# VHH binders against Rho GTPase-activating protein gacQ (gacQ), part 20

Target 1, 189 residues: Rho GTPase-activating protein gacQ (gacQ), of Dictyostelium discoideum (Social amoeba) (q54sl6r67to255)
Amino acid sequence: GSLPFLFEEELPTILVQTIDYLQLFGLQTPGIFRENGSLASIQSYRSLYDNDKPVNFPPHEAHVVASLLKAYLRELKVPLCTFEHYDMFIACESIADEKVKVELLKKVIAHLPPFNRKVMKYIFSFLQKVVENSNVNKMTPDALSIVFLPTILRPQANTDLEILQFTVEDSKSTKTLMSSILLNYDEIF
Key: E = the ipSAE of ESMFold2; O = the ipSAE of OpenDDE; V2 = 0.75 times the mean of E and O plus 0.25 times the DockQ between their complexes.

## First folded at step 14 (VHH; framework vhh_8ghr_2)

Design k5 (from j4 with D102N; at its last look DockQ between E and O 0.83; V2 from the best seeds 0.00; counts 0 for: pae E 2.9 > 2)
Fold by OpenDDE, look of step 14:
Structure k5 (fold): chain B 189 residues (1-189), chain A 126 residues (1-126)
Amino acid sequence: as target 1 above (189 residues)
Amino acid sequence: EVQLVESGGGLVQPGGSLRLSCAASGFNIEDSYAIHWVRRAPGKGEELVARIYPYSGSTYYADSVKGRFTISADISKNTAYLQMNSLRVEDTAVYYCARGYNEIYGDSVGSFFDYWGQGTLVTVSS
């Protein structure tokens, strides 16, 4: 399939529309970002976006739309948090002092490309709402670290298989990053 | 400490039935990822058999076991089950339960697991 690009002045339509939908229909959905929608549905919507066709998500497709959003982010040639900054993000995980960790995260994120930072700020604002509803949707920061963070933060790899392997190996090493960013959103962004 | 413990395996004749149990501790299955049954037959790789999201009851089955196996979860007991009916010789394997989730990569679905049980042997033989 076609690879999405994140080097535009405006937020991508797919990002805005999927997040808008999920804010309405996804926040109260148990297992949001855990359960996947059908591949066929995801591919269908991807095709529409790739061809600049209008997209209208029907009700009760939160898992499809969530999967579409993750797929979009994951399939970027360069992840949102960029390969260049991957090691710095991982280094943040090992910092015991939360204040020091947050300061470093702030610096790392500030050094991202401006558009990437803008997109990240937009996404994490939404993810805060997801976590606020964790009593229903079961999506804690820890859960998001596992099922969402890898979509935007990953090491450079040549194949999807390698990405999978790295994700499994590094899942424990990024457990607190999501929480640190979400809980200190205003300070970091 | 997170633990998964399988039980219920054994020797059974073709056409027979077994019920496997996966007792979870150290976490609540309702609040967690999916519970998976994965089997490894002698000389073969791992095969995802079934999956359940306990909080929703959503299930998945491999084509090889559809109509014969049923995965379920009892939140009150923090336990998942695999009811295996109409067992075949080719179902012979070590059966593992695992906590994890599935992710879409391109046109395929990958499985990620963070905790495994020790496995229970199921032997189907005449």
Scores: ipSAE 0.589, ipTM 0.812, lowest interface PAE 0.8, mean pLDDT 91
Fold by ESMFold2, look of step 14:
Structure k5 (fold): chain B 189 residues (1-189), chain A 126 residues (1-126)
Amino acid sequence: as target 1 above (189 residues)
Amino acid sequence: EVQLVESGGGLVQPGGSLRLSCAASGFNIEDSYAIHWVRRAPGKGEELVARIYPYSGSTYYADSVKGRFTISADISKNTAYLQMNSLRVEDTAVYYCARGYNEIYGDSVGSFFDYWGQGTLVTVSS
């Protein structure tokens, strides 16, 4: 299956439902967003959403729901950070002065399409709660950067192997971008 | 600097046992990383043998070793282990410890490794 193309004014149903679930049941889950849920369960839920069928998540499925959220973001035709702004985000990592880096990040995010910025604000507000619980869930800002940033920031590529290669190479050089956004959320948004 | 140092390899008869160790430094293994054992047999590509997320205890084993190998972690020693029982000639390989994680892409699961150890040779021969 495929997830919808991101053009709507309202927040997508899958985004709201997964984040609502994770706010209630995922914040204390060790390795949330790092460990995968069952691939079969994830594919089953993707099919339900693709066919506009009701989805109800049973208890104790935090890893499945977190995986589903990441899959939704990763599989958008245009990534949340857009292809156009990719090089600008990557360039921010080269800024040695954290205050200057944050100011540039604020500007780049402000120039995203308004709906993309709205979705980012929503997601990062939730991810702050994940970080606030990192003593229990073990997901520091740096850990989240490794596993979550590739779902929203990628270059134009046409094969899974190319995407994987670019993601691995870029994740080594973009370690601090997501951490900078999370730790400076109020200033940036 | 992040380092992974393997030990415990050697020569063993078929049916024997070995325990491999992977001592980690520069990070705590409890901090949300998976530790993997990957092996490379002569003339073969790399095979993911086992994985553990030490903070949760979640494990994975390749079908070729399930029931014979056990991965574990001792957080207090910052060390992961691979207990290899009922060894076979086809288990002969260089065994690497690797840090990373696994991700779902489409309908597949991929493994991503950011640090590797030097490897330790396991030879199973009569």
Scores: ipSAE 0.403, ipTM 0.731, lowest interface PAE 2.9, mean pLDDT 86
ESMFold2 (binder alone), look of step 14: mean pLDDT 80; pTM 0.819

Design k6 (from j4 with S108T; at its last look DockQ between E and O 0.66; V2 from the best seeds 0.00; counts 0 for: pae E 2.5 > 2)
Fold by OpenDDE, look of step 14:
Structure k6 (fold): chain B 189 residues (1-189), chain A 126 residues (1-126)
Amino acid sequence: as target 1 above (189 residues)
Amino acid sequence: EVQLVESGGGLVQPGGSLRLSCAASGFNIEDSYAIHWVRRAPGKGEELVARIYPYSGSTYYADSVKGRFTISADISKNTAYLQMNSLRVEDTAVYYCARGYDEIYGDTVGSFFDYWGQGTLVTVSS
């Protein structure tokens, strides 16, 4: 049920509203993006967005909203970092020299579809704030590599299970990507 | 190196109690994954028993063990525990601790694990 980014010029409402909410109520929430909210609640909000109905999140639903955001990104037919560029992102992980790694990441991200890059820039700006509050929310770059990165970077697969298997197997190989992007945000974007 | 080591298993009579321990090393349980207890009974598949997010204390229990089992974590010891009370014959299984997290995929919630312990055998028999 998620809209593809390919032909959109404006940020999706669900993306803007969830991130705005999380900036207010999620940054200081322990386990944000780690713990899932109620599936029923998530589905309810999804239904509202799918039907273009107004959505208002109450202050106590940070986990629901975070899960909603992840679900939205995960359910895109083509991931934010696209299948085409998946191997290049993974290749970046194997680079020992941080400067070289960052340069390559910059290039890879620059070659994403313009709207995807815009969305990625928007999301990672928010994720920087999440990491800045890691002393409270426990969401380090490494943590985000585990629980968030797979929502936007995944190999092409036929089933969610296959995607998950690849993610788990490659989880060790993508541990530094999130950190490299977040710490070099201004250079990359 | 990430390691999980279970201990505390053994033979117990129905109605008895056991406390399992999962000692973690190579990572901090507070800053990383949830800790899960998963059991495998003879001839059966894996069953999630309980889960805890140590940083928040948030817990989950399977319906089969609710009210009888308690999962906990000691951050200072980097160890998770499973207190098993009122044990039943059907609780007989190899109990594993695993590092992981829960994720929503579509209309389902799944648990994903990247590291497992070697397991500890719990036998409940009269």
Scores: ipSAE 0.525, ipTM 0.775, lowest interface PAE 0.9, mean pLDDT 91
Fold by ESMFold2, look of step 14:
Structure k6 (fold): chain B 189 residues (1-189), chain A 126 residues (1-126)
Amino acid sequence: as target 1 above (189 residues)
Amino acid sequence: EVQLVESGGGLVQPGGSLRLSCAASGFNIEDSYAIHWVRRAPGKGEELVARIYPYSGSTYYADSVKGRFTISADISKNTAYLQMNSLRVEDTAVYYCARGYDEIYGDTVGSFFDYWGQGTLVTVSS
């Protein structure tokens, strides 16, 4: 049966393991989240997680682990920002007044399902550390908006190719959303 | 504004060499962007030839050019290069320089480009 408000209270293992790894080994990695790790390695780890097998990341795998985290988020059946809130997030970008944009973003994020908001808070807390190291890793909030935001904010689509097409078009509509959230983290979360 | 300007194309015989240049302005190629060389042969679609992330030196080459072509970047000149050796007739194409990045979606790899040059023609014929 269905019980109301049976939200998952624990963060998924793959999310914790990848972020723990990246906090130790990824914050100084140039192009983290923009450069991809080996496709073969990513698919190998994905298979292990899909089959509930133990995963242990060897040293010097930051690009692989970052790619795996993005793949996990992208492959969620319902994206972290949900389909239902997609248009509200897109509308925030068109707001010229930054204070009004941030206020609306706070409200949209507050209306997400509680577990989604908890996961988003966890991820963005980590991404603040990535941005704090941008002088070395080269990943500014704007750079993250291009490569990371599409993994959590997308319209409904049926295939990876359709997602790719929407990513190109949506980059024009979401250019500053990531930076607005990251630079105003404490107000928003 | 961002601009990419290719140069160095021309007519060359099989087995010869050419060096293409992609001069960037409006951004530093040391940033997190990749620089790609993409070619379009007569009657064919676009083919990704090579890609470099100048900040790390990470490169990629299509199988058709691996071992013959070398992509590089000179940060001080804000310019990327494609050294083309052992040229073949099938290398004949318009070569474009493009800025963007590669992304993996499941088992699909795609490239995203936000700025393109106008292209430079390379003709390989006897």
Scores: ipSAE 0.436, ipTM 0.736, lowest interface PAE 2.5, mean pLDDT 86
ESMFold2 (binder alone), look of step 14: mean pLDDT 81; pTM 0.813

## First folded at step 15 (VHH; framework vhh_8ghr_2)

Design m1 (from j4 with G110T; at its last look DockQ between E and O 0.56; V2 from the best seeds 0.00; counts 0 for: pae E 2.3 > 2)
Fold by ESMFold2, look of step 15:
Structure m1 (fold): chain B 189 residues (1-189), chain A 126 residues (1-126)
Amino acid sequence: as target 1 above (189 residues)
Amino acid sequence: EVQLVESGGGLVQPGGSLRLSCAASGFNIEDSYAIHWVRRAPGKGEELVARIYPYSGSTYYADSVKGRFTISADISKNTAYLQMNSLRVEDTAVYYCARGYDEIYGDSVTSFFDYWGQGTLVTVSS
């Protein structure tokens, strides 16, 4: 058999290219995913992808590439975690017992559409590497929760950033969703 | 308890200089937050003036202040600064220090803040 036969779905090109780049050039970049690259550069790369043109990232563009990845995820018409599962993800955030939280998270993620789960697994595998380098890049699970979680989890008709900001500011326990997924990656995925 | 305390405001002649300080407590400014300077002129809305990520030194300036203002941070004092040179009457405002981060939405950058200082008044007149 062929590789397409072994894999029923392919990951989006932009997802693979941005994550490949960031694994090489972004893991040691202070503030990766928190700082933005040049807006003009991000828009230029968007145009290339929109027109199916080849994209080549230079070595010192980690913030641009990270911004592009976040923009791609944020602009999906249906977020990666889906609107249908939003309330259940938020409910997991509120659970104090870590074992119960992780068991529910595993169930919610298992019920995502299979392709969404595959993409989420791929992204979180990479985010583990970001966290492993947090002594240099300064991106802890809490920092990622503030800036990355809104790109994949949002309610219908509400701004994701407003909801996430309130949850993160007023309750430390509601800031643990990213940590719970990353620390329990193998059990969840 | 996160706190931001501004100081250094006052009355100054056009063309003069002031240095604002933003002393942070309850967190280390080297951590993953940005420090912003935001100003509000009397009867007007808020304007982002400058922003720094102290851990990297990365900065941003509004077009209205580029070349005249410099934002900086001293990690050892847990303090951010705004050096304001060549001041103009239109720089008159209450200047606030704010903690948060910047994010790109579509064609623009949006800033999000979780803590603000009480502000310091800068008056440029004569």
Scores: ipSAE 0.473, ipTM 0.741, lowest interface PAE 2.3, mean pLDDT 85
Fold by OpenDDE, look of step 15:
Structure m1 (fold): chain B 189 residues (1-189), chain A 126 residues (1-126)
Amino acid sequence: as target 1 above (189 residues)
Amino acid sequence: EVQLVESGGGLVQPGGSLRLSCAASGFNIEDSYAIHWVRRAPGKGEELVARIYPYSGSTYYADSVKGRFTISADISKNTAYLQMNSLRVEDTAVYYCARGYDEIYGDSVTSFFDYWGQGTLVTVSS
């Protein structure tokens, strides 16, 4: 009997469009994901997406689009790396043996919701390209651990203040996770 | 080891000028995050004064210092600077340089820091 075709959920439009744009205009941009674009511009684009309006990015707004992507991910009610799995990700950071760490990361990521795993795979494929251009854009895996990873990995918090505090803590405690995932992308995903 | 060392603080009269320096070691400011100047006045909390991304020259200033203060960076010296002109009594504070980055949360920008200098005291008094 044919297994029921689980309709693969499509990737969010904002995710696809921002990443597509950044692949064209962001990879060679110094400080991509470090520098924020205009807040007004970011909010404007966010509003367009929230209202299902068409969005077209001009070629000179890499920082805006990068910030938009981060904002979108950060504003998810549940982070891409779910609250449920947060402690496991943090536990991976403390593992000294890289092979053991990678095996555990593989397991943790495999236990994410299928859609989350799909999105994560998609994003990290793009981030590999970002790192490949680190000589120009200055975005090493360590840099991404600080400025990007907190957008997808954070503990459950009840207030914005708590979120901010956790972000600072996470930036200190997750320095190697991004590198481990990126360097072992094919094994993990 | 990452280290930031401030210098240039001192006593100055209102309307006077000072130039603060932040010497970085253990990392290259060109390849790094933003350099921030943060001040703490007596009895007050921390206030972000200025920020620069050395690799691009992008700068930010608090409204309280716009037009009076200038942040800059010399990559060759791995040093950031804060030129303070038209100093006011209310500018009296310990000035710290910090390595960090800015992030957008909601409708505001928040700064995050991983390394701080020891601070330098600026006193503006007649």
Scores: ipSAE 0.602, ipTM 0.815, lowest interface PAE 0.8, mean pLDDT 92
ESMFold2 (binder alone), look of step 15: mean pLDDT 83; pTM 0.830

Design m2 (from j4 with G110L; at its last look DockQ between E and O 0.72; V2 from the best seeds 0.00; counts 0 for: pae E 2.2 > 2, grease 25.1 > 24.2)
Fold by OpenDDE, look of step 15:
Structure m2 (fold): chain B 189 residues (1-189), chain A 126 residues (1-126)
Amino acid sequence: as target 1 above (189 residues)
Amino acid sequence: EVQLVESGGGLVQPGGSLRLSCAASGFNIEDSYAIHWVRRAPGKGEELVARIYPYSGSTYYADSVKGRFTISADISKNTAYLQMNSLRVEDTAVYYCARGYDEIYGDSVLSFFDYWGQGTLVTVSS
């Protein structure tokens, strides 16, 4: 049908520019997405994007740009994987049979808003490249489950304290989701 | 099994020095996240003391210990250290090492931990 076309939107500039940069300068950076760059720098760039000002990243700021990307995703009012689908994602984690898990993940992701699914597909394509370089950057799927997945998957919370609490809990309860999605990328997306 | 074991605590006079060790097993600290030293003083909450990313050597110190404490890591021994110099009475606490990572929330950096050691007691008293 024509309904999917109504949801076609351009990817956010900050998303495209940060990922483009990280593909060039971040894939071989040890601890990418683990180690945060300068908070001041991150905030400065965020301010530029918030004010629709042009942004140019120097070649030595992989940690800053990676942190900027995470911050952007985390600060979305509704996470990329949406609050509505949070429980389903968590349910996928508890499934022992990988085939069954992948089938359910495929269904859950297919049920996301079209734009969210598009963005997720875009991000995970990049994350595959990150994992391919894990021998250097040390970012395995398990590592990404801990330091990246919480930026796009979190439960509904009313306070910052709750968000922090859930972040810690989620990091323990979603260890296999990142791997399952990345290893079955073509089937899921 | 992931395990962290602290050692090196004890009784010391003000102005003295101690070196704490955090022996890691079940994982390689070079491939892991950050190693943190966190202390809990009697009647007080937890305080982040220092943090190191072993793979890069990047360090962080609380203002209360800057210039006096040094965190380091020996990858070959899979061990992190906290050299504590010029110790003060207010440094008295149980010191824990923890595996974790830092994350930005708003205008602050928060630390998250998944594994803790049992702690080692440091007592600074005349």
Scores: ipSAE 0.482, ipTM 0.749, lowest interface PAE 1.1, mean pLDDT 91
Fold by ESMFold2, look of step 15:
Parts: sequence; structure tokens; C-alpha cells
Structure m2 (fold): chain B 189 residues (1-189), chain A 126 residues (1-126)
Amino acid sequence: as target 1 above (189 residues)
Amino acid sequence: EVQLVESGGGLVQPGGSLRLSCAASGFNIEDSYAIHWVRRAPGKGEELVARIYPYSGSTYYADSVKGRFTISADISKNTAYLQMNSLRVEDTAVYYCARGYDEIYGDSVLSFFDYWGQGTLVTVSS
């Protein structure tokens, strides 16, 4: 017999390809996920993926590939953390006791749709490697929380202007939610 | 406490030069933050003039200042600079140093700022 399946679907091709590339070429790139790649290159790759065409990334495009991954996540119709759980994630941010915060985060993440949780686990496993190289790439857990968290966690809004407004308000403060997940990965996932 | 303190503004004739300084304290400019120069002319909105990521040296310039202005950083002094050459009357503005980052949204690049200096006035007048 076969073992029970824990995950029902394959990870999206763009997710696997961008993360594979970044594991090879992006871990020592200063400012990875904070600096942008060429907008023209990002749009070109986006078009290839949108039309199901083969994509091969040349060396030295870590910023382009990181930007593409962020764009993919940001433009999901329902964000990775879902609209339903947004308020719960935000509530975790206000908890001062780290052990209590981590316990709640584990619960919230466990209640995500199984595929979303699978994708989060995959992404955060990779982001741990980014943090492990932060002495070179300058991307601490706190820095990643500022630039990466908005790609996976956002409130439901009616217009791009409203989304921009929420993004501006979030940028006024340091967010540590993602740091708590990264630093407690084994307990949470 | 994070602070950004600008200096070097003043009155200059068209064609002249000024060097603005942005002294940072409460954080290291090498650590993953972009430093921006933003200006506000009378009756106009804010315009991003230039940006540097000090840790990598990556820079950006507005089309209005390309070839005339140079942004730089000195990590050892925790200070960013804006060298402004070939100044024009339309460069007259209060110049602010700001900390933040740039992000791509759709077809646009947007800048986000969490700390600002008090500004330094640059007046270009015949």
C-alpha cells in the first residue's frame, strides 16, 4: 500500500523555479527582496509565465527573480495568508509575550487552507536560508518582515488606491510578525 | 532614536553647485535601508530626486536631475550626500533626506518612507 498524502497539489511552477534559482544565486545578494530588479525584465518573465512558456533565468538576475516572486505572491487574487485570517495575523503582532504570540501563530497557520499552509512552509523554509546569510545579504528577519510580509498579508480592499493606502500605513511601523514565524519555524510548521 | 539631519543648503546662482549632507543616527545606513533625497518646491508636491542603497551602492535619479546630481554614501561617517551641479531656478526647494525603500507595484516604482529629516532650503536665484 501507499502512505497517506499530506499535500493534495503540486507547488506552482513559478514558485519552485524562482526559489530554486534564489537558493543557488540569491542567498549572498545584498538587499535581496528589498532592491528591485529591472522592471522590463520582470514584466517580460511575467508574460512568459502568464502564457505558459518556458522560462530560463540566466545568472546574475537574483533581484529580477526575487522581484518576480514577490509580484507573484502580491498579485494572487486571495493572498497567501487569506483575507479571512488577516485580522488574526494582525492581532498576533500586538502580543508582547513571544511564547503566546508563537502559540497563536501556530494555530492561525494551522487553520489556513492546506495548500496555503504548504506554500507558506515552503517559502519560509527558504527564507530561513536568506536569514542565515544576512551578514552578507543584509536581510535580517526584521528587514524581511518590512518588505516581504506585504506580499502575503493584506486586507480586502476594493481598489488599488485602497491597497496602496493600507501599504503606506503599514510602512510607518516596523512589523515583527514574520520574524516570529521565521525564528520559530520548527514549532509552527 | 532614529534621526536624519540635513545640512548644506543655501543661496546659489544658476549654474552653481551645492553639496547636501544627511547625517544619520540611531541606525547604520549600511543595514538594508535606502536613503532618499526628496524635494518640495513652493506650490508643488513632493518629488523623489535620488536614492541610494548604501550597502550595495545601487542608485536612482529622477529624469529632471540625471547628469547634474550625484548621490553617495560614506558608511564610516554614517552619512549620505547629494552633490548638486549645474543648478537651475527650478531646483529651488526644501530638500529632505528620508529613509525607506522602493517597491514595484504593477508598472510603477513607489517609494516608502518611515523617517524624514527636517529639510534644508536650496534657493537658486539670479
Scores: ipSAE 0.500, ipTM 0.778, lowest interface PAE 2.2, mean pLDDT 87
ESMFold2 (binder alone), look of step 15: mean pLDDT 83; pTM 0.831

Design m3 (from j4 with V109T G110Y; at its last look DockQ between E and O 0.71; V2 from the best seeds 0.00; counts 0 for: pae E 2.1 > 2, grease 25.3 > 24.2)
Fold by ESMFold2, look of step 15:
Structure m3 (fold): chain B 189 residues (1-189), chain A 126 residues (1-126)
Amino acid sequence: as target 1 above (189 residues)
Amino acid sequence: EVQLVESGGGLVQPGGSLRLSCAASGFNIEDSYAIHWVRRAPGKGEELVARIYPYSGSTYYADSVKGRFTISADISKNTAYLQMNSLRVEDTAVYYCARGYDEIYGDSTYSFFDYWGQGTLVTVSS
């Protein structure tokens, strides 16, 4: 017989380091992912990662680290949810029956490139912990969805007309998409 | 329904003071939103003046007002304030209260707003 898959792609260093830090120092931080850290600090850490230099985060920088994670995701040339699946994710938001919505979300996520799905699973596992601490950090599923969803889901656009078209299509309902994924994590992943 | 109602604007001489109020309803300012003061001078675009996250007390001020203006919040009254001291003619503008958040994109910080008040006029003139 054929050999099984012998290796897996490693999660990006910046992803692992920022999430590890935030699990230790960010879960109780009011406004995590909504408030920004110092722009100067964020750019300094970005430069270190860009030059493949060691990064060590001191205590009390949860907002900087959360901002850095969001910047990393936002700056991917192809968003985590991919351009190909954008319309399918948006369609899931419009489904009124939560059971049907979750079933479709599971299928759309399963069709992502395997590495993208692996990264999503990793990130959303952590984001569940953020939501579980919302009594202190103030980040409800809906609040987190507003600030985080744009970092992973965006349309491909080449003209102002296309941007306007996608804006109109999004105006109705996108804010709860992540809430459905977060609240149904175990079934979806 | 989220509402933001500004008050406290008026006519004041240079060097004077005014205190603007932003009364919020339909949400608790303790939530994870920021409250911003934004101004629009005649013939000019919007300028972010100050921002507070009431739940944490974190504040931001534009360089043009730093040291002269103070943003604050009273959670029990669900109200944010802008204390404006040492007013100058160039502070003349309609001042808006807005709910939203700040986000870093690239090398800059941007403010995003989902609800605005109707504005209150501040006129600084001799």
Scores: ipSAE 0.512, ipTM 0.771, lowest interface PAE 2.1, mean pLDDT 86
Fold by OpenDDE, look of step 15:
Structure m3 (fold): chain B 189 residues (1-189), chain A 126 residues (1-126)
Amino acid sequence: as target 1 above (189 residues)
Amino acid sequence: EVQLVESGGGLVQPGGSLRLSCAASGFNIEDSYAIHWVRRAPGKGEELVARIYPYSGSTYYADSVKGRFTISADISKNTAYLQMNSLRVEDTAVYYCARGYDEIYGDSTYSFFDYWGQGTLVTVSS
């Protein structure tokens, strides 16, 4: 017999709403993803999402919403770029030949869980728009490698302290990955 | 080459004032991350004192220095400053400027740095 239709999961509401907001109000915001919004505001919105309450972002909260997005991604039990694939991503960073690097990245990303790959594709499509506005918002691919990539790519750790330690280390070791993925978006995804 | 150079430290009496400078080279502070002032007192660990995003002027201060210290940046001079007023003995420390950024993990904010200055000594003593 034929297998039942594989249902494709919808994107998380928090992801869609934050990115939609940032596409409207965040792309031209200097320091987007660099500056953190109010912690209290971030936590308030997190609570609303956690309780399936409706969320409406007011104007002029790009930093809050950007921070909310990063917090959501960072706090996933398993990062978007799964722990299983972490070493492969890091290995890509060390490849000098860009073509070889891109081919390997394509393979690694293709090997992610289908939903993770879908989410990653969605996020990076948005990040391309962020980079396109880097003249205003100052968010180059290199900048995003530092302040955004660690939210989706990190090694497995047992404590928050370990995560923090790795974040510092990873920011130095993954400088080119964001650029390679963004510049070769269509080939990779 | 990225470089940060502190200056302005010295000996001052309690209640006095000092202005520290952090001259940046090899990058434009306007296009960069935040500039932080971090101090290390004798026998103590590092303490974040203040932070500024030069492109926006957004600032942060530790509770210990709020109302007394002011961090600022001059884009034209590619320099950050720390105006220290009403200095106390407990403000005695080596003051460093650093390029970095802040991130929220859970309910706390953490600072990450990639470049540091050599530091300047501030001594507050009667």
Scores: ipSAE 0.629, ipTM 0.822, lowest interface PAE 0.8, mean pLDDT 92
ESMFold2 (binder alone), look of step 15: mean pLDDT 84; pTM 0.838

